# VH-VL binders against Large ribosomal subunit protein uL3c (RPL3): the designs that were tried, part 10

Target 1, 266 residues: Large ribosomal subunit protein uL3c (RPL3), of Bigelowiella natans (Pedinomonas minutissima) (Chlorarachnion sp. (q7xyp4)
Amino acid sequence: AAAARASSSALVALPGGRMIEVPHMTKDYRDVKVCSRQRKWEIREHMRDPIKMGLMGTKAGMTTYYDDEGIAHPVTVIALEAGNVVTQVKTKETDGYDAVQLAYKETRDRTIPWPERQHLRKHGNVKAMKHLKEFKIADVSEFTPGQQLKAEELFEVGDLVDVSGTSSGKGFQGSIRRWGMKRGPMSHGSKSHRQHGSIGCSATPSRVYKGLKMAGRMGNERKTVKKLPVMMVNDEEKYIVVRGSVPGKKGTIVELRPTKIVGKHC

## First folded at step 28 (VH-VL; from j1 with heavy chain F102Y)

Design d1
Fold by ESMFold2, fold request of step 29:
Structure d1 (fold): chain C 266 residues (1-266), chain A 120 residues (1-120), chain B 107 residues (1-107)
Amino acid sequence: as target 1 above (266 residues)
Amino acid sequence: QVQLVQSGAEVKKPGASVKVSCKASGYTFTNYYMHWVRQAPGQGLEWMGYINPRTGKTKYNEKFQGKATMTSDTSASTAYMELSSLRSDDTAVYYCAREGWYYDYYFDSWGQGTTVTVSS
Amino acid sequence: DIVMTQSPSTLSASVGDRVTITCKASQSIYSWVAWYQQKPGKAPKLLISKASSLESGVPSRFSGSGSGTEFTLTISSLQPDDFATYFCQQYDKRPYTFGQGTKLEIK
């Protein structure tokens, strides 16, 4: 079972057509000491740290990587498309709070409204970008309009990040999928595998109660997946790899922010 | 508007060292990596390596590892490349060049070049 | 190392001609190719990035095409200012390599 781990995971396509393979996984978050005196101190020190800058990316795909013990680890590749350029830097003096606005994913001038183009021009003379997002951080003094953020300068392997994005739209879904209701019997002649059971009382009231869980739209909502370990950062090939699942489908724009809350058994 | 101005031509003997400077203007120096490219007389272009001015991190073409040392001074917006233990085949024009603005390693601005001549 | 091979190495043409320069990579570099123009005694000047994206201030008579392993720089209707040496460059993987150059001369 001690088969060598291949550096060749399944290839993942980045926007623009470059194919990458995820290299050997070097760290597992679960190897961090837990509940020791040193670990409790480390957790408290992390909670004292100032909020650090994050960045934006595009979900490129998922792959599986086997560790040295043969355990499969799902990982998500997040592409770093052209962007992550600082535009507006907000301070308490100018805007009443400290924040850095990032522009992400270059587009043609004609695809964005004139007011947004003027905003980008005013704040760092930034090329037309599809997405603008604010990151509230503790210290904005090191950021200047027009600055390109590099992922290797912001994140290291082993860092924990919170990844936000719009979840996949599922359209209209049955109650089982949306609310986790029990399925009907699969065998024994039953034909109602995915139907609702009884949805009301036939005595009083002889109607459907308001607020009863019913089939309906699912997904297409903002979601944050917290405490994902960074497995790899590569500015040259323009990707970052996190362990686990990330909101949305391939192509979804995601926001990576340093995790504020850390620790588990302590 | 972006301008890269390099130091003047140098004539050196074999075994000496030379330090070429490249002063940047018209953009925020720390926002872009600085690359160095060599062109031997009558020959093509050869990528030597880059420096990240914000962190000082460097990557070298294996061919120049140990030969070239790249540094920068952010307060002066100046990148430097030092060539050590010069040989006659190090005679070339050395360019600094700025990378493209979004993780792309094409070169959208070039210095005028610094001729280094090693005669023996 | 990815080898970039240009063809032809020397090209003679007249003002007004349409000229095509080809660059072939030893492996797929997708679209990560740039083209440069270099006049004698001058630094190279970027013409094209990402195989086909024309840089600001470059005349529209320049165009690039290709993907994978074969790339083409085309100059429609040559002007006197276009007689120079042209280089392709891949920026897919380190070390970033250049073609040997194509010298465009006056007939």
Scores: ipSAE 0.279, ipTM 0.647, lowest interface PAE 5.1, mean pLDDT 79
Fold by OpenDDE, last read:
Structure d1 (fold): chain C 266 residues (1-266), chain A 120 residues (1-120), chain B 107 residues (1-107)
Amino acid sequence: as target 1 above (266 residues)
Amino acid sequence: QVQLVQSGAEVKKPGASVKVSCKASGYTFTNYYMHWVRQAPGQGLEWMGYINPRTGKTKYNEKFQGKATMTSDTSASTAYMELSSLRSDDTAVYYCAREGWYYDYYFDSWGQGTTVTVSS
Amino acid sequence: DIVMTQSPSTLSASVGDRVTITCKASQSIYSWVAWYQQKPGKAPKLLISKASSLESGVPSRFSGSGSGTEFTLTISSLQPDDFATYFCQQYDKRPYTFGQGTKLEIK
């Protein structure tokens, strides 16, 4: 049962039916260090933290966390299902780049293709898993096939994380919603309130340029929300809590990575 | 086959310290948390704490905080537990136990146990 | 701490008997219960995990059931090799706790 429900209360249902209550957090939330905006080309090599390992999780839902002052914070509970097992370690020598492949969410053998099943068996004798993802990291030497990663090993309260996932599909949307275009006048005889308007010129080029933003399908794409503070990590209860929203609907898979901290103020 | 082999029986005086070893084989030592459980004579089982052999991170039962110190040597695939300031009530059989798969905190493999006797 | 109350403390039975051991938790622990068999002078052996999942190599006469606060270990037909002490364990919350044990002895 991968489906989790978030209640309007501090109670959240995790996959498998376990209920958790997000406890009151201490003022440590305010001590989260956030890097200032800096242009990529201005970032010197020594100003970059090494890329560290992440993990996969399941979006359980959103709830409200109350601090000791009674202030409400929107938080997302990310469930940690069976998985986050290292399957393959890729190195510059063997594959041309350094990365760790993780398997996530245990499934039945029959639900995965034979080649994938054999891959999991060959690399660490890992059980059938539904999801495989690679994490590019600076140092892969600490990881071995079959290794089980736990959230408490990788993240601490106050850490900043980038959460990636597939955004919710929103269907076919107009230009205003999809691209943030402005509407036309609502008065003075206007008949073009939400119409796209001109899409090109007559003589030159006498065509619509490729890539012109128009109405179309919105969502269902990979998105990353950056610099989310970790509010709670609990491997016992199998969840991570981050402040803010993450991509996707309840039950979708998300990837958590340590935020790339750059700049002299980080 | 997974095997956990513990050090031999120890007899100590009150106030002394003892260090018990647990050598693991048949699996990747750093991939599993190692737990320690004690059993007093004629009593039940009591969880003491665990160590992550890879990182050295430990967590103790509050009851054994300051009493037990868990360490590991990855090169030797061996976990250690040291008991300090021994008292008569520390007399028990001490087991190392491997944590199960994923987030399943049961113990699928056990050492044979080490008897620690504290007597004046 | 979660208290696991195991009953009975001692059980006398004969070969071929159906035996049931009960473990009650002080609070709901879902299905996060394991059962162990321990023979004198030996380490505990895992029999069942997740309240009802039989471990590899364990005879099918062993079964586990229950959820929430009440759990049972059942031996459908007692064999001579089954005379031992049995323990339940919760792994819902730390510290992990065990029942006091049930000594199964021959009648």
Scores: ipSAE 0.405, ipTM 0.770, lowest interface PAE 2.2, mean pLDDT 86
Fold by OpenDDE, last read:
Structure d1 (fold): chain C 266 residues (1-266), chain A 120 residues (1-120), chain B 107 residues (1-107)
Amino acid sequence: as target 1 above (266 residues)
Amino acid sequence: QVQLVQSGAEVKKPGASVKVSCKASGYTFTNYYMHWVRQAPGQGLEWMGYINPRTGKTKYNEKFQGKATMTSDTSASTAYMELSSLRSDDTAVYYCAREGWYYDYYFDSWGQGTTVTVSS
Amino acid sequence: DIVMTQSPSTLSASVGDRVTITCKASQSIYSWVAWYQQKPGKAPKLLISKASSLESGVPSRFSGSGSGTEFTLTISSLQPDDFATYFCQQYDKRPYTFGQGTKLEIK
């Protein structure tokens, strides 16, 4: 039996140096939806729900909450900087697909190319923003250029979100670290401790298959962590808290999308 | 040009209710939160709350919880604030104010104000 | 609630004068301060946001400075049209609060 611990709060630095105190974990945690094996009817029911719009945010950092049961919950604070403004609505008729383009993170006019600046001006008269991303959604009719989206409008505590971003670069890494390969024995005369091992056979196929996992660059690629529960949404303090880690270093841009639940297993 | 036009002055008795309107023009009504701010005679400004015209979501200053009810009509591009159980201390000029840039809760556009007078 | 205290409450000045109005917050609010000008019988007009960002159409004689707990609105050369009441506002936390105002009067 774990001893009950007092709930903890943590200070987190937001972009720009603003410090926030993330409040103690509330009872809302109990309402967090967790991934479970889906029944066919549940999947169908979920599929009837419109795909919700996503947001961009900035990874502010991670912290740990201890609940009343003494269980530690790792969480990531995602800052919501100026932005998340609809710049363009794409439709099947105009562009061949439905999507909403968002602009995020205010910047100086001189820092963005002139064509992009004109695009932002043309579509919703949006201020200069550093990042533009498209979110594919089922129904774009509710969105208009210039619309400012807030987290509380799109996400609730307990929602599951997919968080996408550029993962941290780790440089050139061996096969063990990069792909989780096992090492050889360390004793009994072994000289193959961290060697890759066989990369193919002589007769058949007499080549290395394309895509064979080997040592190479790790990280600095688009990654998505799926099914992260939203723990808190606070538009007042301009952050969203998700359970778990998200791709990237502090200060990197991330995309939050409602989790797409498909298939029998979530 | 952004314009917020409020309803005319109201004189009410204690215990009555009043509904103030704010008609927005010159911009997409649903793109901005509408806030309400009051100013008692000779006093400062007090933030009352806001409404998201698109979703209808509201947030109130605790001081005005139960006193003020904010609503909106997107078809008319109009925000409403209803004050209930009026008291003498509710006498003030009430302003609708458009929220500024994203998550920046300053007010870049204001209505002309509606004077509500509560007198016996 | 965050309390915004303006000083002075009343200021008498002449045309051409340099005028400074101060707003002090009860706690650090970083740069989340706006300044408004209000003339009698009129709604407030936004002058400055984010402590120092001048709004479009506002004369350059207006400037804002400060961070943390102390903020200043400065009028470099007072013009006849500048006689009004000025308010600071914090928008760091709800409820959003205003200063009590500074009435700028002609000397």
Scores: ipSAE 0.332, ipTM 0.750, lowest interface PAE 2.6, mean pLDDT 85

Design d1
Fold by ESMFold2, fold request of step 29:
Structure d1 (fold): chain C 266 residues (1-266), chain A 120 residues (1-120), chain B 107 residues (1-107)
Amino acid sequence: as target 1 above (266 residues)
Amino acid sequence: QVQLVQSGAEVKKPGASVKVSCKASGYTFTNYYMHWVRQAPGQGLEWMGYINPRTGKTKYNEKFQGKATMTSDTSASTAYMELSSLRSDDTAVYYCAREGWYYDYYFDSWGQGTTVTVSS
Amino acid sequence: DIVMTQSPSTLSASVGDRVTITCKASQSIYSWVAWYQQKPGKAPKLLISKASSLESGVPSRFSGSGSGTEFTLTISSLQPDDFATYFCQQYDKRPYTFGQGTKLEIK
């Protein structure tokens, strides 16, 4: 028999039901960076690189990766659902700017509006998809309508990516949580002013509470987490693993873009 | 209409090599991986590997690693598979096949097959 | 390697019969199964993908079901054109493997 680790990574479910476990990996995904003359030149050269294509994915969950020293690292598994198909390719000559539109996450024809369905048919005869996003990139000549993008062709282990997604929503209670305010008694004539002193049941119903801390939205905003190392890319099992956390909850659609700004903190 | 047209039958002696071609038409050749599948006489199907025609990157079934070499010519929309050091147990029909939609390695289009016979 | 085992190896049936071919995987492959029909001297033809998705142009009498380790191909009413050899294939994990085949013969 072979010795086994006392702890192991939890299984993560991908859309479609496949279960994966992030394997133990010996690769060092965090190079020690120093501000040498060579390193400064490498950063400057990278910043001149053309903006490269990204893709979309679905947050499948988080798990733990254990390195060679047994240290736990949080990782996020991003599923690659059916999609990442090029639809419209925009050029300066046709649309005034260069961009590639991707379609992501196959759905039934009846779940999308007829004009959008015709748009997909016109641009590459693409199956019905839930999400369309544009990626403004430097060179669109490599992309054609109907082309499926493969993650292993766009990303490699060790690459840094910026992951964008929608933050978790918390609803109206944002002011209570955000500012540490307490709710007062409701409709029973108690001292309702505790939630904001003068604010309570006795306030005029149509009055807007100007000058008070009002409920703000906590979450439900687009957020980008930058410089996440790619830990694994697997087109066959349809996932990417990045180190760290990613915006949103399980099931959130995310956009992965190659990081443009690297090594800025030398 | 997607079509995969393979080169004709080959008769070879042990120790020789053979190169099978697969001409694709009716779709953008670089958008899909090309797979190769063999079928020995009276037997089932075995997946041999694939090539990404856009990058030239290959992946082989370990059983055929070192035996088969897959290449492609994007200007001709043609994939190639070469078998080296042929033996009698290499006698089979060899198919090229296009992968299915979105990372799925089922095969929605097949070539007609190329029979390779290895005998003295 | 994931082993795909078909049963039966040979099946005799008459036109109009309902037949079922079973494919068992040595480990869970979720729904990543395809089914093919092959006639003598011809290339395989795709019938079903993702265990149950019927390929365009395939008659509706063909259906697939199953998940995990057991999968079935069903032909609800055999036609003369359906007498052939049928293969299942998993595409969950490399190497992508096929079942040994089921020969469907006319009685």
Scores: ipSAE 0.303, ipTM 0.657, lowest interface PAE 5.0, mean pLDDT 79
Fold by ESMFold2, last read:
Structure d1 (fold): chain C 266 residues (1-266), chain A 120 residues (1-120), chain B 107 residues (1-107)
Amino acid sequence: as target 1 above (266 residues)
Amino acid sequence: QVQLVQSGAEVKKPGASVKVSCKASGYTFTNYYMHWVRQAPGQGLEWMGYINPRTGKTKYNEKFQGKATMTSDTSASTAYMELSSLRSDDTAVYYCAREGWYYDYYFDSWGQGTTVTVSS
Amino acid sequence: DIVMTQSPSTLSASVGDRVTITCKASQSIYSWVAWYQQKPGKAPKLLISKASSLESGVPSRFSGSGSGTEFTLTISSLQPDDFATYFCQQYDKRPYTFGQGTKLEIK
């Protein structure tokens, strides 16, 4: 049973101005069963797999894609700018743990501190890069300094990834939105609908406890969105498409890592 | 610095095959795709395809699909291109070329070229 | 396939002249153009990438410009070493295609 394509997608601009159209995707990864006894067993087996390498990218934009049933799928295009070059390879012998450091987003030598530029030259003679990030993985033996990582070699359509980035700032927010605290009564003479309740004791310690959840600035912090299906990988046009939203605004640098821990929806 | 050294000129009869080599030095061979470009006598340049030396994956210009076969030997830092069923219109200079940064498919280093002559 | 058309096919000029070579693409290729110099019997040499980025070791008398469908290579003051054939190349989409070449001859 092949379905006719009846959906439309907006073009998304990549850094550098190339426009891409998200391809039609027929799989619906949101239809995941609740964590049954069998599902919990399957998750345990997945957790035994070696931790695999990831990549960095730049959020280029979002679009909506309609499947064969006309259901909208929000997808995010993540551009692969110049980079994803291995710099330092850490081993248990040298550093006490196994990790691969990636450099991402080529920049001018002038914009990088001299010690960082020398670090890049020492480890693979890598061009000046704006971002460095370490990826802790199980096996570092196949990675060498100066190696360019290709998204098509690391990810396939249907793989699940965790995408990390700095969330957008939301300004000052109340306790309900910021912390999910319950509203007060909306009727029956109550005037305390959204206000914070008690914040401390009157005796011991006679102060506000450190770490008490209160109104304050929200967002502008590291966030990971887990279990996003990879919908497309294209090294020629230098992008990857994931289903759903990723942290931040257009231009935010994000980290894509293979999902290790699966949840309610895989 | 970066150097690509190709095998010597070949004279072949129609129907034969030829294998051109391209030995790379001065960089990590597996970090860049290797491209092949041909130039017929008195003509312009024509992209033939590439190989990823790390995985062995290839992409060919449709014009050369089935004519050219690209391989590599990572231990020797050498790329190869084999032309089969040679015809007189395959007479050309064949270049290997290294791609630019982050798979920008301009060619920042070229081999010296290998002349393949197909004659009676 | 994206067709790259160079103009002129041949160009005669004297040492010290300013010359301009134009390359037109059959569709927008944004800025994904490279320029090469090729002397007789030699391999091509990269001059410019991304329409305007001068390759390391290339004399500053060479410059590139353009975007979209029209691109220009300019040599501000010809030197004896600059008499060669020049090619443009698009690297936006496979197959990566070259212009037919511009032969720059001494007048």
Scores: ipSAE 0.204, ipTM 0.646, lowest interface PAE 6.1, mean pLDDT 81
Fold by ESMFold2, last read:
Structure d1 (fold): chain C 266 residues (1-266), chain A 120 residues (1-120), chain B 107 residues (1-107)
Amino acid sequence: as target 1 above (266 residues)
Amino acid sequence: QVQLVQSGAEVKKPGASVKVSCKASGYTFTNYYMHWVRQAPGQGLEWMGYINPRTGKTKYNEKFQGKATMTSDTSASTAYMELSSLRSDDTAVYYCAREGWYYDYYFDSWGQGTTVTVSS
Amino acid sequence: DIVMTQSPSTLSASVGDRVTITCKASQSIYSWVAWYQQKPGKAPKLLISKASSLESGVPSRFSGSGSGTEFTLTISSLQPDDFATYFCQQYDKRPYTFGQGTKLEIK
């Protein structure tokens, strides 16, 4: 009784160069939850669940899935780059609130500040990572510094997730990242930058500093798309597929969180 | 620092079963999958499957489906592999091996190996 | 199953020689290749992961290269303790397969 699988004609490139094809008619896809009376009951029961752990990914691209009725459904492939390693575990007893900090996207040691590198070493001896993000969850007892989170252990096909990311690569978070990289080494080679005719070094520090403070405090550049069904989870090939669009362009770092509050519309 | 210590050599008759153990130390046992790899005498290496010690979930090389059963005991930080219905071609050295960093199924630490000999 | 074919199957060399072992996959495995060294009576030892990433504690005379279907392990200056059998392994897709091995012998 195993279903015959069909292949999509579109391939999606993951950050490591691996090309994947989102399979159609998988056994996992057959279990995808739809809006039904049973689904509405499940939504109410879900709202009682404690807040569960999520993970981070990278938007790899979009493709189209055609259902059995021939209707096109957009899906987004989210790559799982090296990371999703627990660093700091915070508890009310030690830090005043319960949270798990994740490190995501392995990078070279020299690309992160020395204090951050020491932070990673102290908390789980984690390799240098480009992004640190805190996940405030109900129960931190199952998480240990240095633990690597596996997507297949956190999500199942049919689960609803909220996907957060920066809707513009030029947002204030991007400005902080760009400025931080340039600010560190500029003390050694500022004259060489100007000799190469670098127009990008014309901005005054005070203007950039104001933009950095606004982005860090307000976070207006972040968008969350809620209630996206998980269509596929594949730890071997290091991707997750969700139905619909996610914030940002290809390469945007996104956060996947289990949907806690679901609307009554479906 | 990371150590995988396997149980000792076994000599079995055809049709019997054997259970090989692999005790882990020097790392958090539940943070890494445990794989099993065999090496027949004078031959190369063959991946048999893995277990996720956190969940108990397993995946097997199709060749060993039904032959091998992988389990673990989290409290003892020990992985087990049971071979059933032993035949003479099951004679090999069996290794436990820890998976590498982040979703990567290369093997960065190996047990010393357990020789299983099947003869009448 | 992805077949990993090593060449040569045996290699005789002297201390100080430069040695190259190749491994060819039956389909693209991108960079998901590991290399192992195995001495008689001992478990394999990881040398290289992701085609070219040298493991901690492995001498710098070992190097790896390649992408797609063809991969190379190179020992730049052979030492007495490098005489062993070498295996490549793909970890792109289950089942994770090994090459047949290359035995490196002293002349």
Scores: ipSAE 0.327, ipTM 0.653, lowest interface PAE 4.7, mean pLDDT 78

